# VHH binders against c4kar8, part 49

Target 1, 263 residues: c4kar8
Amino acid sequence: MAELSTPSPASPAPLDGGRGDELEKFTLRGARQILQLLQDLITHRGLITAHTGGGHSFMTAVLKVDEERGRVVLDPSPDPQANRRALAAPRLTCVTQLDGIRIQFPLVGLGEGQDKGRPALFAPLPAEMLRLQRREFYRLQVPLAHELSCLLKAEDLARKPVEVSARVIDIGAGGVAVVVPTGAAEFVIGGTLPACRLALPDGEPIELDLEVRNLNRQTQRNGTEQLRVGLRFAALPRAADTRIQRYIFKTERALNAKARGGL

## First folded at step 20 (VHH)

Design ng6
Fold by OpenDDE, fold request of step 24:
Formats: structure tokens, C-alpha cells, sequence
Structure ng6 (fold): chain B 263 residues (1-263), chain A 124 residues (1-124)
């Protein structure tokens, strides 16, 4: 009876794609710390973007931490195709935010099953979690009620110039993430979108050039697919920077006040 | 299965030209942005160029801008990189990719769909 040596689970690839030395100070590897952070994500009902590779992701959440079995339970996508991609992926890259701090962690060995009679995804506990406590990595999740938008100047599938009003989902000092309807326009990583307009609540839109940094086809919790575009401010005037910073600060303060029960 | 096969590399003298090709299969080529990257000996992977699915928009690294031209033929499922005025610093293994990792340092996506690469060597 040849003992099938269960291949030792391949050590998850570093979270920073090879720049590990610089991010090591932000990496948690303690079991207790990891468990606590996952529990915090559950408590705050934080939405997680799970990247499956190939430019695809889906929205999920940590439903439960099973310490006895050493596993995390995730909410599956309403899209069966997204779940298939997740299960086929050698690794999920999970990205979320807690209290303005970006959190990233890998999951490997994903499986599907049931938790309390409901479909669920299961994975072993992450070996490490990245908690980026740096201002430069900060992204404010824009409240839905603010309805921030960015008018993107791009090209459609027919190579015709189009203007697309994209909802801003997060904003930071260095850029924004937006969502656009699938097929509304074409984008390429590294591409420049000139003379775009970012609408803030406090005045006239800010005209700026944007650089495409990320593209991700994301399946939403409602089952719809949208394109998430990460955009960098290519050339931001000082006055615009000040306005953006002011908006972020004001919004954060309001959110914190609300969280404390003050509003 | 997604397959990307690069070709067209070789040895050229400085100032010379090469045209790389990447044959794509196993996916709807015309639905994806495509990219070229390169890796020089002892260095990390470097983004070189990108093109939208329709080919209407292109992007280039500053190091190759004005010298390289990315193009695609969706009917042939082929990506191209025309490289002109080659320099010794362009010496690298050149890769075709369907996806590119985020330029953001904090997002490390695994590279699933890259070819084996084609070697470009530029002699002085």
C-alpha cells in the first residue's frame, strides 16, 4: 500500500509579486493575528474582491472562520461561472478594506460545499495577510449616497470616441477605481485617458488625465458583470489634489462619526 | 486551454529591427486586451506595450515609445510587436500575455496566461 504522499501544499506565492522585502513589515503571519483579522472582516461585513486570475473577480465575504478545521468559509458568487473560475484557480487573491486600511490575502486549495445547508466556498486559513497601514495605499470606499462619477473619454468597440460616465467606487490620493458597464468602452492597462472629468460633491468637476492601471471583470453580488477600472491620476493640479484630499477627509470623518453612533 | 506562442526573436545588431508574433488559441482573442512584456537577464518582468481588444488604443513603456509598435490581427488570433531602432538594453526574453498584473505594488496576481517567450538579443 504505497502511502500517497499528499503533495505538501505549495507555499502561497508572496502577496507582493516579488517585492516581498518592502512589504514584509505589513505582513501578518501569526495565527492569532490572522484569525482576529478574519473575524474583524466578518464583524464588519466587509465585501471582498476575490481575484481568480485572467482579469476576473467576484464579490464575496467571509462568512465564518472554522478554527477547528482550520478553514475559512466564503460566500459563493451567484454566478456559477465565477465559482468555477475560483475553484479552478491555483490561488485566489482576496482584496478588501477595513477602517480605511487595505487588506490582501491569498487563499489556496479552494473547495465547494455546504455550510448549514447553504452553498459555500471553503479554503484553508491563509498563511499570511497583508495589512497596508500606509497613507499612500489608502483608498476611501465611496458611499453609495455620494454618487461620485468620472466622465471617461475612451473608445468603443468600433473605435469611435465615447464618453462614459463611470461610478467611482473608491478614491485615494493617487487615483480612483470606477465601474463601467461591460461593452461601454475599451481599456488597456497602461493606456491614457485624456481630459476626463471627476465629479465631486463640493463643486465643478475636476478635469484630469487618467492612466489605466488595473482592469478586472467583476461579477457583482446581484449576478451582473461589470468592468472595474483602476485609474491613476496622471497629472493632478495642486488645487485638485487639495479638493480630493478634503473630500476624503470630510467623508472619513463622517463615516467614523456614524460608526460610533454619533449620526 | 489558453495558449500563447511567441516567435520572431533572434540576434540583431544595434539599430536593427525585429517583428515578434504571438499566436493565441484557447480563448476568444478579440475579447481581450493583449500585452507584451520582457525580462532581461537578472531583472524582473517589465511591461512593454498593450493594445485594446479592437486594436483602437495602444500603450507603451517610456523606454520603447516611438520605437516599438504593437498591433493585432483578430482574424488570425495573432499579436505583433514591431521593434525598430533596437538597442542593447532591449535584450530580453519577450512574452505575450492576455493579462497583466496590476502596476500597483500591493496587488500581486498570479500570471496564468503567458507564453514561453521569444529571445531577443541586440548586439552592440
Amino acid sequence: as target 1 above (263 residues)
Amino acid sequence: DVQLVESGGGLVQAGGSLRLSCAASGFTFSSYAMYWGRQAPGKGREWVSGITPSGGSTAYASSVKGRFTISRDNAKNTLYLQMNNLKPEDTALYYCAREWPSFDEYIAEYMQHWGQGTQVTVSS
Scores: ipSAE 0.745, ipTM 0.926, lowest interface PAE 0.5, mean pLDDT 87
Fold by OpenDDE, fold request of step 21:
Structure ng6 (fold): chain B 263 residues (1-263), chain A 124 residues (1-124)
Amino acid sequence: as target 1 above (263 residues)
Amino acid sequence: DVQLVESGGGLVQAGGSLRLSCAASGFTFSSYAMYWGRQAPGKGREWVSGITPSGGSTAYASSVKGRFTISRDNAKNTLYLQMNNLKPEDTALYYCAREWPSFDEYIAEYMQHWGQGTQVTVSS
């Protein structure tokens, strides 16, 4: 009975020149492929996080692809300041998900105008789109009805310990993204949040340590600003991992069934 | 315009110490987390340390933990990096940053507000 040595989780490969080659296989550069993917985003009404730089983003959507003019039409932010930032940015980084696959694409040359009498943002079609079809990059968008939350132990602006209940917006094997009210707590990329509690629908909260990986001030569609925090599971017990995976699988199955016209 | 000006770099022997400073202007310094990064010759930029706006929480790369200390003076709009027990491997151009890109390999674009850097050279 040969003990199958469970391969030790591969240490994240150093950011050397080889990683670029790995991403290349996930990069779409074909005009037809890009157009199709953008059209798919339209069809699915995919929400896009548009990063403007400086730790700021806003929620948008692709409204139209104008093939004749070679441009994409985006929904502007309800926040004029977000739109100004977008227009001032040399590059807009758009991030979204389709069928659980993370999609990223740059837009350069953003302009404002009107589409059918409504304010719109315009950009030339992206030259490339990244479609990360890897398990490690998979993030399930958490249905609002599930009301997943994570209790974060952090510090406020006065350096006082605070507990912040943050809504989980996406979850994967490696971590969660949460939304916290602006000013509720301070975070720093690389910081550790010890003894946090992730609440799943299927039982008691999971206690775990979290590492802050991303910080972004996001303007929501309603015009409110929220802090989006990307968190990595720093130490995830095996039992917790199993529960998380089970939740993801179950939820995906349910979402797919619903999409197929299942009740 | 956002400006970050690093200083305090130099040549030091292994085991020595340096203190880097970063003077910030053009934004509300106290409202932003701040970061130190470095770039060694032939290598990419790497994260070194971060500090919350209030200075209440700090973070360090494993390679510098216990040797480096990040701090800030919000009244002076200045970020600091105390570097002790320096090693040849610490030789790099050190940058102050207001934003740090996601550690996710595919979002490299947040590097909009970095200084010119200050050179730290540690001799064996």
Scores: ipSAE 0.757, ipTM 0.922, lowest interface PAE 0.5, mean pLDDT 87
Fold by ESMFold2, fold request of step 24:
Structure ng6 (fold): chain B 263 residues (1-263), chain A 124 residues (1-124)
Amino acid sequence: as target 1 above (263 residues)
Amino acid sequence: DVQLVESGGGLVQAGGSLRLSCAASGFTFSSYAMYWGRQAPGKGREWVSGITPSGGSTAYASSVKGRFTISRDNAKNTLYLQMNNLKPEDTALYYCAREWPSFDEYIAEYMQHWGQGTQVTVSS
């Protein structure tokens, strides 16, 4: 029999500090370790999603670490509204990935200014950073050329059934993140979308049930906004799981080969 | 200018029922998914239930499924939580929210729009 994943009911929801003991081994609190990790993000030019509250986020990057002043310098958005939301938030939750390892860290006390004559955002170095070295946390950034999509079976604003084609922006062992057209459908965190169809490049689309795990309006590096929906795979048949893992492995291998060949 | 004001809490014996209300103002209520959360003394915030903007779909935490019912009246800008067969472990401050942090983030996202809450106390 194929081993199906047991659906995780939406309870209890993680709020603050969830999975405390489980996460301690992934938490960095040493100042020198934090500086090195931030420098590694700069060196690899890692893209960072900064969550500003109110269901909003923007894409940014660490430009430098100012060790003398004990602060990190972030690339501001070309969208002034995204910058205003970031500056008004009492803290940002930053999420990124480095060498296949998911990283999260808070920034508190964000301010604006200039760095070498360019607008910049500044914050004190974070007191901790989370490095999640587990396969289940890994998210492959899907190449645009693959044109991965997921047909979502949802409801529109009038409660009518609708199929929404959503572009897959990342995929991991437990789910996908997609971009959906504004106003195409309604979502709620914790809700389920049965019998959706994930289209991988090789083979037939995979039919799977999805659970909404997050919703945010994300401001891109070019200043445009998109609705990003995080979706968890529910009750995934073993054959489907194998196909997804094979896609991730093959794509990562191909991307790594291109990156190494760029020496 | 977003305001969310909860009411309907109180003291109730185990097995009893309460209906919570959340009055919303300062935004287009019908455009937003809405949520109920709760926080027991000495514990973190817990997601309880959510409902789509139109009210067409709902979701519940496993601990309350079958006992609680979320609903909304978009004409009155009001969110509801009908709570039946209450248990002592349901004792908490209940609040409504216009957003909810990602279920998958371990360093919690800032929540901007949520109410002050209404206390529910369930006695043995």
Scores: ipSAE 0.783, ipTM 0.931, lowest interface PAE 0.7, mean pLDDT 87
Fold by ESMFold2, fold request of step 24:
Structure ng6 (fold): chain B 263 residues (1-263), chain A 124 residues (1-124)
Amino acid sequence: as target 1 above (263 residues)
Amino acid sequence: DVQLVESGGGLVQAGGSLRLSCAASGFTFSSYAMYWGRQAPGKGREWVSGITPSGGSTAYASSVKGRFTISRDNAKNTLYLQMNNLKPEDTALYYCAREWPSFDEYIAEYMQHWGQGTQVTVSS
């Protein structure tokens, strides 16, 4: 007899109009609120994922807000291709996290130029920003020293079963994000990977089913590219859920203790 | 240039079947996962199905699972959607795409490579 903690199946929201009344309470539309949030991202040097379409994204940061011109200034990528994709996209979708709160905002009308003699990207201030202040949106950034990995049971390019060890870069209540070696396996958004193994510190690996939620070729701040795969826990026993939550809580407490001691 | 051209739509009675095709050109078709999406009147774009580059794995929205079958022929650079037991709720513009935005982002990502679509209309 086994007891399972099975997360409810999540259907994808419709594209274009997937925002409803439930998101309104998380939406900032006031100019002063938006300026303050952007300033907070600058002050905390928040790292931002900017999605440019075509399955591509790049890592950036808000360098400053030009209130007089009504613009945000973004750090360009050292990879010229990433900058060209960003400038060609009619809209960027920016995602970040500040003080444990997930933040999303669009940028429209991105342009290039100089800021105090340095290359920079510019966009009008966003008309709205989402501050998703709920535990289910939180993602712990996994310390490299933990060497968290997830063994993915997938298929290679020849349709043969393959096991891929993928580094876990973040973890939350509902899933993980991993980086996967190029060409190691095939993925499709919406696909499932049964019987994968998540290796947490100080315990036996957790066997769990994963669903692919996103796939991004992501350009890092140093210009290198990696395949980032977002994975949802699809069939999660209650004991495994408890272990994951405990890992997140313990690690967050340890990181907060270091931050306070380093203050 | 990347081109995706859908065909095979039309008017069909409830319970009927249609097979959609998507002709791909301007890129290495066999290197990409492919997707079908649809847009019903007055609604946003909805993910319907996906298939890996080799065709070895498929995925379906719960609303179509068991009725629709995605497949691909990499030698012909063509993606297919076999739609059986059609319902009025399946009425939509159907399009194929070379990418799909994250299921978990609330502000939708820009879709760069997708087709103009083929209309499927299911009557009572």
Scores: ipSAE 0.805, ipTM 0.937, lowest interface PAE 0.6, mean pLDDT 87

Design ng7
Fold by OpenDDE, last read:
Structure ng7 (fold): chain B 263 residues (1-263), chain A 124 residues (1-124)
Amino acid sequence: as target 1 above (263 residues)
Amino acid sequence: DVQLVESGGGLVQAGGSLRLSCAASGFTFSSYAMYWGRQAPGKGREWVSGITQSGGSTAYASSVKGRFTISRDNAKNTLYLQMNNLKPEDTALYYCAREWPSFDEYISEYMQHWGQGTQVTVSS
């Protein structure tokens, strides 16, 4: 009776096809580098989008780095459901920006507890942090005062055409991220939104086609849920590209001047 | 727990057709956009198609556009992929997914609810 050795479940082949080498250049694995970057996030009060999987995320921040215990302390969501999702997730993917540079890092082994008498989430220090110093990944956080919006042409749950005015939260050369009220429209990754209108402060709205690249149900710090939609510029006229680049440049300059005490 | 079970794969000759099914459980199926992905031998997972929660809008990869049709039955908690005019390059393990990560490679590694997949083999 030959014991049929149940083939050990083949370790999922690292999804890193040939593009893995490019990301390695931007991956920090040094303990000191990781600690420094986390400390920088604390110093700058950087808001972090924590992805729990299943298309869900919540806003958090690094509150403290505990070097002695080898752990990071995160601000929990005001939504108990978001915290439950985080704790149940095998992995938390944290995404943030520092000085326009996208930062990503995984956290594994989340737990809940108290830090100085306040509720907190705890995780071991990340083994690696990705700092994407590429122009293509650069996203300008849009100042709230600019009130950038994008009119999206989509369909609602009843399959009726709707126009949704969405707030633009970040902008780059390749696209925008917007926030849409939950239930306002349906989106699907890979879908095209034709003849949308991006409103910039300097003139008439730009008409453009958008492709949905990312969907995330995000719990805000106030406890409300919103849909974050990442959109790629599918067809951008040269004149529009120039305007967008000019806006980004002008805004960055203003923000930097303010940071240096020039206001 | 989220469960996705794919079926309908098999061996087919080039030019043939298959219909894949994905049975969903453990979540409110009608509240989520759904996706098909595939993984060919020696390649990473690639996006194939997506459908909105109501089924009103669909999207397709350029490689399958005009040949594949995604659909859903919310009453049955089932996602479908009709595959016509199959080609050898369509040979892959096909997965049903409740969410698709951003096309950012780093996020894609960690944000996946996939079934076990169903094997599609297209012979020349």
Scores: ipSAE 0.757, ipTM 0.933, lowest interface PAE 0.5, mean pLDDT 88
Fold by OpenDDE, last read:
Structure ng7 (fold): chain B 263 residues (1-263), chain A 124 residues (1-124)
Amino acid sequence: as target 1 above (263 residues)
Amino acid sequence: DVQLVESGGGLVQAGGSLRLSCAASGFTFSSYAMYWGRQAPGKGREWVSGITQSGGSTAYASSVKGRFTISRDNAKNTLYLQMNNLKPEDTALYYCAREWPSFDEYISEYMQHWGQGTQVTVSS
């Protein structure tokens, strides 16, 4: 009776081997570096988007780094369902930004408990953290006070044309991320949204075509679910590009000045 | 658990047609946009097509635009991909997906609910 060796599930082919090498230079694996970066996230009170898979995420923050126990403490979601998804996920993918640099790290072995009498999520320290110190990955977190919006031309669930005013949460040279109410419109990755209007503080809205690049259902800290839509500028006039760049630059400068205690 | 089961693949001659199906279970199918992707030998996964939850809007990769048609039957929890005028370069394992990873490489590695795929081979 020849024991049919069940073929070991083929390890998912590494994404394009070349891309892995490119990311290696941005990957931190040193314990001290990881601890420092996590501490920096705490110090800056950086909000973290924790992806649980399946197109779902929730907002969290690193509350504490417990070096003695080798664990990170996260703020749980106010949504019990989001926490359940997190705990059930084999891996939590955390995404955040510090000083304009995108940071990503995996957490595995997530558990729930209490920290100082408050509910908390616990995970072993990440084995690696990705710090994407590249200009092309830069996204400015838009200050809430700026109230940037993008009027999206889309279709609703009934396939009727709708215009949705979406809050811009981040902006870069190549696109924006917006949040829309759940059910306000339908989106599909790869889809084009023509003749949208991006409102900047410095003048009239910019008309532009947008391509949907990412969709994520995000549970907010208030417990409400929103759809985060990542949008690429499909065709951006030079004048519009200049305005966007100017806004980013000006805003970044202001934020930096404030961080230095100058405002 | 989310389950996606692809079918309809096979061997076809260049210029031929195939219709792929994806049976979905374990979630509210009509509440999600759905996608087709493919992976050619020695290549990474590539996006092929997407459709909104209602089926009102569709999107296609430039390489398949005008040849492929994505559709869905929400009553049957089934996603379809009609592939016409197939080319040898369309040879790949075709996957159905409920979510498509962001173009963020790091997230893309971990956010995938993919079926086992169905093999499409286009001969010269």
Scores: ipSAE 0.759, ipTM 0.936, lowest interface PAE 0.5, mean pLDDT 88
Fold by ESMFold2, fold request of step 21:
Structure ng7 (fold): chain B 263 residues (1-263), chain A 124 residues (1-124)
Amino acid sequence: as target 1 above (263 residues)
Amino acid sequence: DVQLVESGGGLVQAGGSLRLSCAASGFTFSSYAMYWGRQAPGKGREWVSGITQSGGSTAYASSVKGRFTISRDNAKNTLYLQMNNLKPEDTALYYCAREWPSFDEYISEYMQHWGQGTQVTVSS
């Protein structure tokens, strides 16, 4: 009888004790600050990853803020299963980036309905948002035209070594996120992938060890699902770090120049 | 319905061993990477170990590496954790999970598929 105990909460606490104290300076709790940040995400058409649990996420956006009802309005997925998972989840963890600043916030009590006759998802305004203003949190969204790839050395379903060419979707000082073809290999969070190869536009591929930090089946805005793998760089050599930083810097400057229009 | 049921916990002296089991049902067990986690009183959840779908690759938290061994038997739909050289700091509620939140998010993801847990208490 003693072995059957009450399980841990279905959702972990937003910020744990020691980590939470460290991050208090990044936490926005003022209603006006939260509203302004959400409005900035609307204005800049910020793309948001909403994690729904079970290893799933979907891409969404804040369409509007309903101040009178104290709600945010989210763009639903074209995939009904993604919407059902979101509605069934007691809490979403939303992650995005605005002006080079990584943003995270929870949404609880998600419901469905309509906004101006169009399907929409609704949630109460978050009570807090993290705005992580440090370089190590920045992730460059890799332009599709660059076609950055990372060759992963993993195992297939038969426990045989396999090399998987994965498209890099974002890159930062500490790692990359990639899309992996369905069924090409097996991954586990916490696992290490030795001797992978990151291909940057200039020069030879960089050989590096990668650690799996997250795995999620992510439903895109067009409704398709892909396996997204978050990978951390292990023991990055100085030359490799320099090449990665140069790529990020040059691409960021080029994207900023285009975003500002310029005459 | 997904169900994960842990067993094998109990009271053990420091230096002792325990083997935890996690019986899975309601899903295709062999299609999922599996994890062990633990939660000590007054502390947040801690990732302990993970294993790929086929069992070909494993990973461990530094605090248990070399002492704990994760394994799975896909024919029996069962996940195991062999715990050797147990220490008082290993005292916790141990649970298995079919997913794990991102290591890199400060606002933790909702964790949908995990068990009720089995208590491990290590006395000095």
Scores: ipSAE 0.809, ipTM 0.934, lowest interface PAE 0.6, mean pLDDT 87
Fold by ESMFold2, fold request of step 21:
Structure ng7 (fold): chain B 263 residues (1-263), chain A 124 residues (1-124)
Amino acid sequence: as target 1 above (263 residues)
Amino acid sequence: DVQLVESGGGLVQAGGSLRLSCAASGFTFSSYAMYWGRQAPGKGREWVSGITQSGGSTAYASSVKGRFTISRDNAKNTLYLQMNNLKPEDTALYYCAREWPSFDEYISEYMQHWGQGTQVTVSS
């Protein structure tokens, strides 16, 4: 998210706790609004990334909202280690997207239990949810068939330059998220990877500088673990920006047409 | 059990220097990128610097670039922060961490592996 309050190129992380005036209009604090948004996530079967600390996250979903007890119920991971990390964390930071709108919320006091005889995780309702309803926060989930890749120019464990071909899993106006082969290169949050190459379907690869914004070992819904790297476009020429926006728009249009029955 | 213990803080005059150390134990130090962060009273956590596992690449917040130098000695399981030309706005509790929250999430992620910190106070 290049358009956030975080400055470039080596931006401080957003402040813990309350947010500044610039984010006020994106923050839902009303219990009714929070319940409705959580219910919308359930209805749309929104996939949620739950960050558990230690550089780990797992994929989950809200199964239900228990209004009477004031809590949410989450789908546990098939990986027992992911569940143990989640239960040990004093809070989770949950990130998802609904109808192209980026959503973030905390969960505190996560516990384990049963819901209708099935294992489940539950927590009190969040006190706030961030609903980033602006086009620049949108992240297109890249269809696997597109085989989008980004050639990263990084260093290996011996401090030697290395090129790593990384699959692009999502792309937005400000950056990409990629999966990286284990052990192929070293990354640090805040680091810059100059002269990388983003391969789009419609022409020559785009040369661009990337900044590492996040690193997490993410447990997927099938229990497998991937290293996901969030990368911001550090210096993006207008022509490259135009090509990226066209790719996003064309792919989004094609996916929406498929979802509405093909015509 | 992961343990990170900072030292080297203190009271220093503006323009002075300090070197912070972070002693790591309970994990394979050389397998992790490491970070320095700071927190001033009444403010949230601020990312200061990061360094890759081998030490081959570093990154700095713009407010400290050119004045602070992060380094590591993997044989001694120790992370360092050399702080030169200190300013009153550098006054904070400085801590090392084995992870850092995403820069792109507005709701801060839980940090599991970080130290208690060492106080740096810069008088004008």
Scores: ipSAE 0.757, ipTM 0.925, lowest interface PAE 0.8, mean pLDDT 86

